# Ledger of designs, part 33: VH-VL binders against Putative inactive neutral ceramidase B (ASAH2B)

Target 1, 165 residues: Putative inactive neutral ceramidase B (ASAH2B), of Homo sapiens (Human) (p0c7u1)
Amino acid sequence: MRQHRQFMDRTHYLLTFSSSETLLRLLLRIVDRAPKGRTFGDVLQPAKPEYRVGEVAEVIFVGANPKNSVQNQTHQTFLTVEKYEATSTSWQIVCNDASWETRFYWHKGLLGLSNATVEWHIPDTAQPGIYRIRYFGHNRKQDILKPAVILSFEGTSPAFEVVTI
Short names: E, the ipSAE of ESMFold2; O, the ipSAE of OpenDDE; V2, 0.75 times the mean of E and O plus 0.25 times the DockQ between their complexes.

## First folded at step 14 (VH-VL; framework fv_modakafusp)

Design z2 (from z1 with heavy chain G31Y; at its last look DockQ between E and O 0.06; V2 from the best seeds 0.00; counts 0 for: pae E 9.1 > 2, placed apart)
Fold by OpenDDE, look of step 14:
Structure z2 (fold): chain C 165 residues (1-165), chain A 118 residues (1-118), chain B 107 residues (1-107)
Amino acid sequence: as target 1 above (165 residues)
Amino acid sequence: EVQLVQSGAEVKKPGATVKISCKVSGYTFTYYYMNWVQQAPGKGLEWMGWINPDSGDTDVAEKFQGRVTITADTSTDTAYMELSSLRSEDTAVYYCARSEYYDWFDPWGQGTTVTVSS
Amino acid sequence: DIQMTQSPSSLSASVGDRVTITCKASQSIRNYVDWYQQKPGKAPKLLIYDASNLETGVPSRFSGSGSGTDFTFTISSLQPEDIATYYCQQYDNLPLTFGGGTKVEIK
């Protein structure tokens, strides 16, 4: 997660302490939000159906503030690149957010909206096959008259093919 | 006005258990986490743990695992910290302090002095 | 655990002097650092939150700054009523941790 720390920020609020402090803080506090009809981890932009080695695969997800994931250990990485193995009929992790081949960008929007972009710089040594990109995050939720909570979510891209030159 | 009022000073023998309370007013008890902080005489502040009064979920620092129990009574807007198997080094002032999830502490209770001596 | 190394442990300065206290985190953290003032026999009081934000009602002579591993608390002009012990705190990760404190006295 080290390479993504630079994208973590904290929203500051100027608050006054009064008899209405609790309500004011609730009203002014910005929590993570997903676009209408969407949920956290939804794919906004899938990868292309096919890539060649040396190209960059990109997926955009409905995101949440990365800082939430620091306080929650449910997920150990923001992302995985996974390859389908026909022999085991399972997905195998080939990269995570600590890999040099991956990039994670968090784009802060308005009113709690945000996008998470995952890039996989496909190495020349990558094996041809079927791949997918997964995103793991945590969203800050705060209901009325309740403390804020951190909820985990995950997103999975449609599969795409990697071919040799 | 937001206030945290703690129970009075305690004197205990080694091996005993102490339970101190923190009663809140001026805000919705279940909206904020309640933290407990230990301060030994002439020493610094040490976070012991916290509770979500709404859910009852707690986190306790490793140093105090197994000896500290944090609870909350939403019917009386009171948080409790129970420390068992008391030893001399537990002699300290204990504070309750309100916070949001991973946020600053404000306000603080007035503190409760616990003295452990044979 | 994130250790907050606070320095100095104590200082003595004259009224009107500029006082600077530093907290160094054992690892890079976000601006999730607060500063508290504790007067003798009293509970700590929040002065600065999120590294650089002055709490409401706190005199403007108090300020905070910093990022990464280095955070600084400043009293621009020390006043007699500022005699206290000051603590930094991080809430970047559990367990929440405090600095060792800085006792501020007046010459």
Scores: ipSAE 0.359, ipTM 0.759, lowest interface PAE 0.9, mean pLDDT 91
Fold by ESMFold2, look of step 14:
Structure z2 (fold): chain C 165 residues (1-165), chain A 118 residues (1-118), chain B 107 residues (1-107)
Amino acid sequence: as target 1 above (165 residues)
Amino acid sequence: EVQLVQSGAEVKKPGATVKISCKVSGYTFTYYYMNWVQQAPGKGLEWMGWINPDSGDTDVAEKFQGRVTITADTSTDTAYMELSSLRSEDTAVYYCARSEYYDWFDPWGQGTTVTVSS
Amino acid sequence: DIQMTQSPSSLSASVGDRVTITCKASQSIRNYVDWYQQKPGKAPKLLIYDASNLETGVPSRFSGSGSGTDFTFTISSLQPEDIATYYCQQYDNLPLTFGGGTKVEIK
């Protein structure tokens, strides 16, 4: 939820030979799970349609444990802020997770569920235009009798407008 | 056989407090969020807030902030919603409903009627 | 808050008629709409999730469609047991909000 933010949680649990319910609970604590009817990277809370410079754009995605991305050799960034350039019909990256004006929060939910919250603190110097926020993550898929697999995913917010006045 | 059983109807005076219970059976209480929904007479449904029973984390809709307290007791598998400073507009049926994140309200409790009258 | 404008507020139809209910969101909510049925004196029941997916055990005469801001719920052939109030609900953003409801009666 956007009101319950927590920075980086690395909690995990070991598989045991307990009752079926206990085993299921333990497995859900060491894997990532998306809610019914959704996939990793789906937007749970979009940005507002419009912001002025100096405001904070916030998007919440169906997330996965950030540790999975840290372990992945091809992972570049958890987030991008992108501006649409109509003349080239392309999106241009203006910020990533290393930028001083962005924040990435991971909130661990119930048994394998989690949220990723991305904030963009819109600088006074931001160019007016159409923007979007993207999230890049990796989920851990564990079949009980097989090695775990780390799978990449991405989410993309609906576009929003930034204005100066 | 998942069941959400709510406490019985209540009649209250303006300014009083009501606390409604929602007892869960047929599933593991800490695996799902519990939501509370208000339905005033002849009106639609309005989301009040939720609790994560495992962590105790809550979120309450702005309209109800300051008057609503949502709690859970994992020893009895029971969620509670307490509404204080009751006013006539709080006359309604109150439902608990299970969910994962924001959605999939299934199942619902049977509802608890609260009547606020002078 | 995202406003869900549901229409009509009530309707009356004959058994076998096709019934159509609409919801319009005040901003794009993608396909994040659920539809609930509430029979008189009962709690709501989930019928349709994610705008168009039929919940388990729900008769096939119920359907949903739409994306973005405009959503439609249809009963292809109204039955006596379908007397109820129907609600759309968005879950794209907090607070969660419901449509005003559509009371369906049989004439």
Scores: ipSAE 0.007, ipTM 0.533, lowest interface PAE 9.1, mean pLDDT 84
ESMFold2 (binder alone), look of step 14: mean pLDDT 93; pTM 0.943

Design z3 (from z1 with heavy chain S55Y; at its last look DockQ between E and O 0.05; V2 from the best seeds 0.00; counts 0 for: pae E 10.4 > 2, placed apart)
Fold by OpenDDE, look of step 14:
Structure z3 (fold): chain C 165 residues (1-165), chain A 118 residues (1-118), chain B 107 residues (1-107)
Amino acid sequence: as target 1 above (165 residues)
Amino acid sequence: EVQLVQSGAEVKKPGATVKISCKVSGYTFTGYYMNWVQQAPGKGLEWMGWINPDYGDTDVAEKFQGRVTITADTSTDTAYMELSSLRSEDTAVYYCARSEYYDWFDPWGQGTTVTVSS
Amino acid sequence: DIQMTQSPSSLSASVGDRVTITCKASQSIRNYVDWYQQKPGKAPKLLIYDASNLETGVPSRFSGSGSGTDFTFTISSLQPEDIATYYCQQYDNLPLTFGGGTKVEIK
């Protein structure tokens, strides 16, 4: 994951001086949150319906802190660009977050909210067809009186077309 | 008070299997990972693996892969570590220790001594 | 794997002395380093977490610092009750790994 390290940041929390672990201490840990009525991986801004080669496709997702994914083996990449193949009726991965053609931006918001932006700089050599962008992440969840857990999620953009002219 | 209480000492023959337990109290069993750590006599600490009781998923250190099985029973708030094909070098104190996802170990169980001898 | 090279393996100091223990990671890691104290016949006890945070109830004479590959544990004034073996640990990547330990004794 080419751009992963730039988002690796450990969050510090306030210390208490009680003799045991307290609810307050647990609640001071920052957790990821999704906007009301949304969930992690939801598309906030889809790509345009059509792009030409040489243009930049962009999708914005409901995100979570990338640090949650740093050691998790559930997902091998933060993103994929996938092309639909009519012959096999399946989606084929053409790019991931290690590709030179892709960009991943994490935008931290308030109170645990965040957005993940995926860019695909469509190369001139890209084959015309139907594409989609997927986002893979992990969110830190904290329930009342329970310890925090890390959960995986994924998002998928609506399909868009790439043309050569 | 948060406590981890492990099962008692074990004496086994080479080739046998040992299963030790770690019962938790004072906190929610799920949501935390349970780690197992080996300490041979006069030696340092070595991480063996962990389990997420919420889903049962485990990670085991390469050294112990194929011989170690970590399980969790959420109905009894107990984690287990089973070590098979025991060897003399498996003679050690084994600890369970609570952690969050990639976080510090606290608290620790009192340890379980396993002796492997002919 | 991330190796934690701990030094020294043992030391003997006088009461009131400053004691310093070092752990060097085989690669650059985040501040995901803890320090534990283990007294004879007892389980390890957390003293420092995330490189520099003192655990609740731990005396202020204990401290930790470091970044990148070099991490340090310090006892500002060694006390008789501090006789123990101390271990560093990283949890930046699996497998989780410990330093080799430092046995601290009083002269």
Scores: ipSAE 0.019, ipTM 0.653, lowest interface PAE 5.3, mean pLDDT 89
Fold by ESMFold2, look of step 14:
Structure z3 (fold): chain C 165 residues (1-165), chain A 118 residues (1-118), chain B 107 residues (1-107)
Amino acid sequence: as target 1 above (165 residues)
Amino acid sequence: EVQLVQSGAEVKKPGATVKISCKVSGYTFTGYYMNWVQQAPGKGLEWMGWINPDYGDTDVAEKFQGRVTITADTSTDTAYMELSSLRSEDTAVYYCARSEYYDWFDPWGQGTTVTVSS
Amino acid sequence: DIQMTQSPSSLSASVGDRVTITCKASQSIRNYVDWYQQKPGKAPKLLIYDASNLETGVPSRFSGSGSGTDFTFTISSLQPEDIATYYCQQYDNLPLTFGGGTKVEIK
């Protein structure tokens, strides 16, 4: 069975600093890292190809500390849910992280690694169609002998379909 | 130098329990996942599960649910895999292997042979 | 679970031959495929990661390619020391899964 992290364990982690952290691990907490061979915003777990209204769509991305986005002050949005509109040949934002039907969870991993879980609790009124989930973040990069910088990144899930019950 | 050193070979009877250790050196133990992989004689590799040593979180493959316990001791930089209710088909070489999150395995331990015989 | 179908299960070739091994994933895994070499009695050794990147110290006669569902591993000129079993592994999604292996022998 694949583990799914709930809001409460992520919230507790964000509010509590572990006393077992090593000095090296503590020093590495000031930067974000992506795993070898991956980049920030890469999809770790895609959504299922199809959902019915009332279900929960979930995507997990390679993430970064969300306070980097808050400190940026110009990018407050962590996620969008978008629907493809054939009439305009474009993706239209249906909701974002301010919407009551979305959840954003950040899970701090090992030594600057982290992931971001985005849930969309598909409302009963959702229109059938092709959707995608996007994640927007900022990573803090500190190379040796260089000043720290904050860099924007984004991830985009594979498209999935929403159908009526 | 990064090293993963596993405990020695074991011979067990059906129904017994085995606990294999994997002691690390040369890197920060809590900075990487530790994976366990089973290889039956003449067979391929099968992932059993992993542990985040920093927080103790584990994920195990469905095939091994209920029989495998993966733990880590950060005071000794040692990971453990315990397999209970041993069957003859559990005769295998067991490897520990380091990974970052959702990444390739490097390095691997030397392997621990477990033989289950009546 | 993502199934990795590896072909062939075994092969024999002459020194100097080009050897090709394939893996097919049951769904797209993008480029998140590793290739390992395992000699008898030894732990697997990483050769290629992310489908096509050579690990440090791996001879250039080894290569990998592919994306999505279809991946290949190639030894451009087989050497006697390349006798081993080769495995692909996906790490796009849990559980992590391996191909069935390809035993490579010299004729």
Scores: ipSAE 0.006, ipTM 0.550, lowest interface PAE 10.4, mean pLDDT 83
ESMFold2 (binder alone), look of step 14: mean pLDDT 93; pTM 0.943

Design z4 (from z1 with heavy chain D57Y D59N E62Q; at its last look DockQ between E and O 0.04; V2 from the best seeds 0.00; counts 0 for: pae E 15.0 > 2, placed apart)
Fold by ESMFold2, look of step 14:
Structure z4 (fold): chain C 165 residues (1-165), chain A 118 residues (1-118), chain B 107 residues (1-107)
Amino acid sequence: as target 1 above (165 residues)
Amino acid sequence: EVQLVQSGAEVKKPGATVKISCKVSGYTFTGYYMNWVQQAPGKGLEWMGWINPDSGYTNVAQKFQGRVTITADTSTDTAYMELSSLRSEDTAVYYCARSEYYDWFDPWGQGTTVTVSS
Amino acid sequence: DIQMTQSPSSLSASVGDRVTITCKASQSIRNYVDWYQQKPGKAPKLLIYDASNLETGVPSRFSGSGSGTDFTFTISSLQPEDIATYYCQQYDNLPLTFGGGTKVEIK
């Protein structure tokens, strides 16, 4: 929730134009778009293959307006950091967007494009192992002669290793 | 009032370079995109590219890549389009046009006629 | 690139006639179409945005409709001052592309 408030403060801005009519028209015309040949949640920048505790892991995804997730209310998290557990052959959630060590930034681009940056500030208590970062979002789509719909999507980073000193 | 005033007509030889200016007034230059549009004689409109004057980020249509440079000078509120290696088929009227986001071209400059002749 | 196929390329009609111009997109572009009017020797002027919304100050005889791939621009009662070339323009995807234009003349 704290990341949600910080996200709003850092990534939202008031568009200040000479006319409120022009601002309204721009806002009413914007839908989420993905770049050609890509889809929402695709990784634009993977994490490095290896980190030491205390470093910051960063992944950048094809994003969508985070307001869509708030309005939809079917998903309450924007991200997870997951650790692979060989004993159960599964990924376990270590933290999410409500955790102190994560940051979520939304960067609005031109022409409906955007990206989502996820940072994990690796705590000095992190267990060594194999990790991944996931992003959960919702895009707004207006299809032919249909009401606008909000569609869920997810992205998953390539795995990376965390080692200790 | 919002105005886009373009530089005057140019006559150039093949292989030369032309640089057209578009000076704005009546609005915040860095708050809008500036587009360039080509219209050859008796032909339709063709989008060349745009610039975000605040960031300097540009997009140039693939047809014009390698020959077109779009720039902006925020100290003079002026956008520029430079077209190099001129050919006779580059004879056209060139417009600058303001946009909010990627559409809604309004206003347009008065146009700059470029004639390329041997 | 998204092609905008505009038809007809020219037409001639009498004052008071209904005039219809169409644009067909090579793929669905939702309602992301604007229409421009260009009088001889002048810069284009925006008339219709988002397929059907009339720009401020544009006479009510102008209208637009359509979504997906098929779009229509209509002048309900042609006036002498409507002699111009009309262009559709899509903004769903880069590069931005215009239709080939429709020259409208009075018989």
Scores: ipSAE 0.000, ipTM 0.456, lowest interface PAE 15.0, mean pLDDT 82
Fold by OpenDDE, look of step 14:
Structure z4 (fold): chain C 165 residues (1-165), chain A 118 residues (1-118), chain B 107 residues (1-107)
Amino acid sequence: as target 1 above (165 residues)
Amino acid sequence: EVQLVQSGAEVKKPGATVKISCKVSGYTFTGYYMNWVQQAPGKGLEWMGWINPDSGYTNVAQKFQGRVTITADTSTDTAYMELSSLRSEDTAVYYCARSEYYDWFDPWGQGTTVTVSS
Amino acid sequence: DIQMTQSPSSLSASVGDRVTITCKASQSIRNYVDWYQQKPGKAPKLLIYDASNLETGVPSRFSGSGSGTDFTFTISSLQPEDIATYYCQQYDNLPLTFGGGTKVEIK
């Protein structure tokens, strides 16, 4: 978790020294970057293995600028909360980014780094079971002497259990 | 430098309400949770609750349920802890401390002494 | 709730002595255990995080280990400046809980 803390501190540092990075990204269209050894959608902070109804599940992903998704609607939502159904052996979407129970936060870092935080406020009416959180984004890639491209990516948290009180 | 600066000492009567502040600098306020910890004189540390400044979501320990309100003002990078219906047992030093989601506390505020006496 | 039973509650040792403090969790937890140092009149200071990682700037004489339910904090060679109360903490689950503390004094 040390690496994540350092990343967030750098984010503040960037914001403290004017909004230059935002302007710079706008002007120079800086590409999105993932931390060394990681890729977009990787989980930086997983949810706890178990939650009770009424608690908040939160997952932090390696993110990319949400603006990239405005022009590229490969994904219809930034996030899903999914429940495993044993009968169908499939994951069913129970919430998305339009749900009242979810929150999506994007945190800018330095030089194209960023985090995406998904928060699920588990309602009291939530059914006990196995859940997961997914993140959908787009990263901007710019190779030397090549036009910028927008690539889609997905992140999936480890599964966690929701239990009743 | 990352710092948490808390408001000054408070002296209150039983039944009163106290509200202490914790102003942050040197890091992104909304990127971390803000925790509050109680330490009675000569006693250990007790976690009171935390807030996610991004969402405003709070979790308060059962012991303090109904009496503690934790808030955050992202415009001023300040977290608050309000404790109502004060009793003598609430006499303590109160600390704010930064953490990530289920992570270690660092840094800590300097503490705020609250004295409850008739 | 996860209870952290810390022992001993107090100890007195000589300069240069090896000091060991233990925290026992009421249930098996991940390595989400930290150790803090609190000097009189001061806020706690993080020394060890995630059971065994030394915080930056902390002297190497401090260390931590453990897994499951048993976690240990060690001062390999006690120094006069180490007079303080030490606390373990778990952040594996809510509510977050601390050990009862260990007051370390010099003989």
Scores: ipSAE 0.008, ipTM 0.584, lowest interface PAE 9.7, mean pLDDT 87
ESMFold2 (binder alone), look of step 14: mean pLDDT 93; pTM 0.945

Design z5 (from z1 with heavy chain G31S, light chain N93Y; at its last look DockQ between E and O 0.05; V2 from the best seeds 0.00; counts 0 for: pae E 6.3 > 2, placed apart)
Fold by ESMFold2, look of step 14:
Structure z5 (fold): chain C 165 residues (1-165), chain A 118 residues (1-118), chain B 107 residues (1-107)
Amino acid sequence: as target 1 above (165 residues)
Amino acid sequence: EVQLVQSGAEVKKPGATVKISCKVSGYTFTSYYMNWVQQAPGKGLEWMGWINPDSGDTDVAEKFQGRVTITADTSTDTAYMELSSLRSEDTAVYYCARSEYYDWFDPWGQGTTVTVSS
Amino acid sequence: DIQMTQSPSSLSASVGDRVTITCKASQSIRNYVDWYQQKPGKAPKLLIYDASNLETGVPSRFSGSGSGTDFTFTISSLQPEDIATYYCQQYDYLPLTFGGGTKVEIK
């Protein structure tokens, strides 16, 4: 069972500058930001519509620093792979970030932006069916002269099909 | 003034490698993504990939994987795109272009013409 | 990959005419569309972002509209300096993709 994480280096700087631009730049270095018009957990790259067993399904999400999830301790799971069960009309978790067939990568972006890549290395034993990948994260929000807050978010990929051959 | 200045035109033989530079000025190089775009003669624009100059992370479009290497040198504020195993079909103008994220490109470099001829 | 189908591939119009260019996305991309102008021998220039927002310094005769899959770029009164090729680009999903371009000529 393995996880990969890349953590942002949090560097504290003295407020030695008088301009609001300088303060904004410092805040952008230590907080998470979603791109304009998007939210944390939005899908940037969906999985392909169909995979065969043995292939790798990949989804990219708007992300946030994974240390926020560890620090928060209210939600530790970073990802799930879920299979749709038509008989019960429900999604069943088949693996998570602790599973050896999944990979989680956090890629630090610029000015508080980042993305999270989730891979599912589809095992040969996977049942044919309809699947989705979910991402669970926490973003750090810091307003000027206010305490930082940690907010939870989720992302869900469009469904995709797995076939045996 | 924000400027992206690319290296000059290149003439290459099939099978060779070309490395195009894009030197920035007027902004903080490590605060923006740098993209590369191909425009073949009489054709439209095609995104080749990008680099995060701060981390060195890259993403290359599937069509160009295996032949394109994108790099950045933060000591000289210069991005590079290297295209190997050149074919006549790679004759094109190549642009660098700045973006804030997975979004619009502004500004663009002046373009570098690469001609691949035997 | 998201395919951007741009039409027409070329057009010829008189000074003062209204010119309309369309892009259709192969799936919904919300309003994540840009429009670029490329004059002969020059690099592309951003005109419109987020489907309808005019970039600073761009003449008001240029406009954009649309959401979902269907997007429109309009020049309300064509001017001689508008001779160029125009491209749409989507940025909702990776990889980033462009439309095929529309060459606009006078006559």
Scores: ipSAE 0.081, ipTM 0.635, lowest interface PAE 6.3, mean pLDDT 85
Fold by OpenDDE, look of step 14:
Structure z5 (fold): chain C 165 residues (1-165), chain A 118 residues (1-118), chain B 107 residues (1-107)
Amino acid sequence: as target 1 above (165 residues)
Amino acid sequence: EVQLVQSGAEVKKPGATVKISCKVSGYTFTSYYMNWVQQAPGKGLEWMGWINPDSGDTDVAEKFQGRVTITADTSTDTAYMELSSLRSEDTAVYYCARSEYYDWFDPWGQGTTVTVSS
Amino acid sequence: DIQMTQSPSSLSASVGDRVTITCKASQSIRNYVDWYQQKPGKAPKLLIYDASNLETGVPSRFSGSGSGTDFTFTISSLQPEDIATYYCQQYDYLPLTFGGGTKVEIK
C-alpha cells in the first residue's frame, strides 16, 4: 500500500463535552456515505472495453476514506488487477497497490461522499487477454446511539480486453 | 456531566481472579467504546483492551490475552474487566476510559487499586 | 506494535520556564497522538488531542505539534499547578500505546 498515506488526512472538529456531547459528536463527525441508490465499491465509471498495451486503464468506484483501511486488516491492498485464465476458469492477480503499474487516487467529496480512482498503466509486456480491476476499502459507519464501526467492502469492474496492437 | 465511577480497591492472593466495574453516567453507554488501562506503581500507562458495549466486541492487548475478559452490561451501563491468574506484577491501578473508535480517551474513571500479595 | 519513545523521563524547571516534551514513534503515524496530564493519585486528564488541538478548558500555555514520527508537547510558561507526569499516546494502530511518561517538577 505504497500510495495511500498521502490521503490519510483527518478533519479536526472542536468538540464539547456538554450533556449533548454524544449527539454533537455524531453530528460533527462526518461518516462515509454513498450516493443514493449506490453502495460502497459500486462502479461509477468502468474501464473502456478494450485497451492496448501502453495505455492506461481507469476505473472509478464509490469510495470511502482510505484511513479506515489502515486500522482494519481485512484487506491487504486497496486494489488488484486481475487476469482471467481460461484454463483454470479463474481470475489471477497480476498487480496490486504496491505495483509500479498501478495508481490509487482518493477524491474527497461533500458530506462524506468520495470516489476512488484506480489506474493501471498497462505495461508493454502485459499479456493479451481479459482483465478486471477490483477495489477494496473500508467505510466508517456511525449509527445513532452506537459506536462508530469500520466495515469492509469491495468493488469489481466489468471485464475489459487488453490487446498488443 | 459525564462520569465514570469504578469499583473499590481489591486485595487478592496470587492465582486469584479480580473483577472491577466501571459504571457510566451522563452519556449513552452504547455510543462509545470502553477502554481499560493498567498502571503499575510508579510506572506508565498500558492499554489492556476495549469493548464495544453495543455489540460486545472486544479487543485485548497481546500481553493480557488469555487472562483478561472485558464485558459490558447495557442494562446497568456498567463495563467490567476481569483479570485471572493474578500475579504480583498485576499490582496496579486500573482505569476505565471512554473513547470513540481509535480516538482519544475522555473521561477517565477514578481508578481501582488492585494489590496482589501472598 | 508502535513504540512511543518519550523524552525526557523527568525534568525540573522554574516557574515561567518553557518546557518541551517529545515523543518519537517507532514508525510514521498519522496525527492520532494525544497528550495527557496525570497528577499524583489522580487519573490522567486529556490536554491535547490529534497532536495539536487544545482540549476545551485547558489553559493556552499548553500546546502540541508534530507529524510523522516526531511529536512535541509544550508548556510555554510553567506554573506550579503543572507539576505532574505527562504522557503521549498514539491511537493510529492497535495496540494503543503510551509514551513512558515525563515527570515535571518545579525547582
Scores: ipSAE 0.037, ipTM 0.687, lowest interface PAE 3.8, mean pLDDT 89
ESMFold2 (binder alone), look of step 14: mean pLDDT 93; pTM 0.942

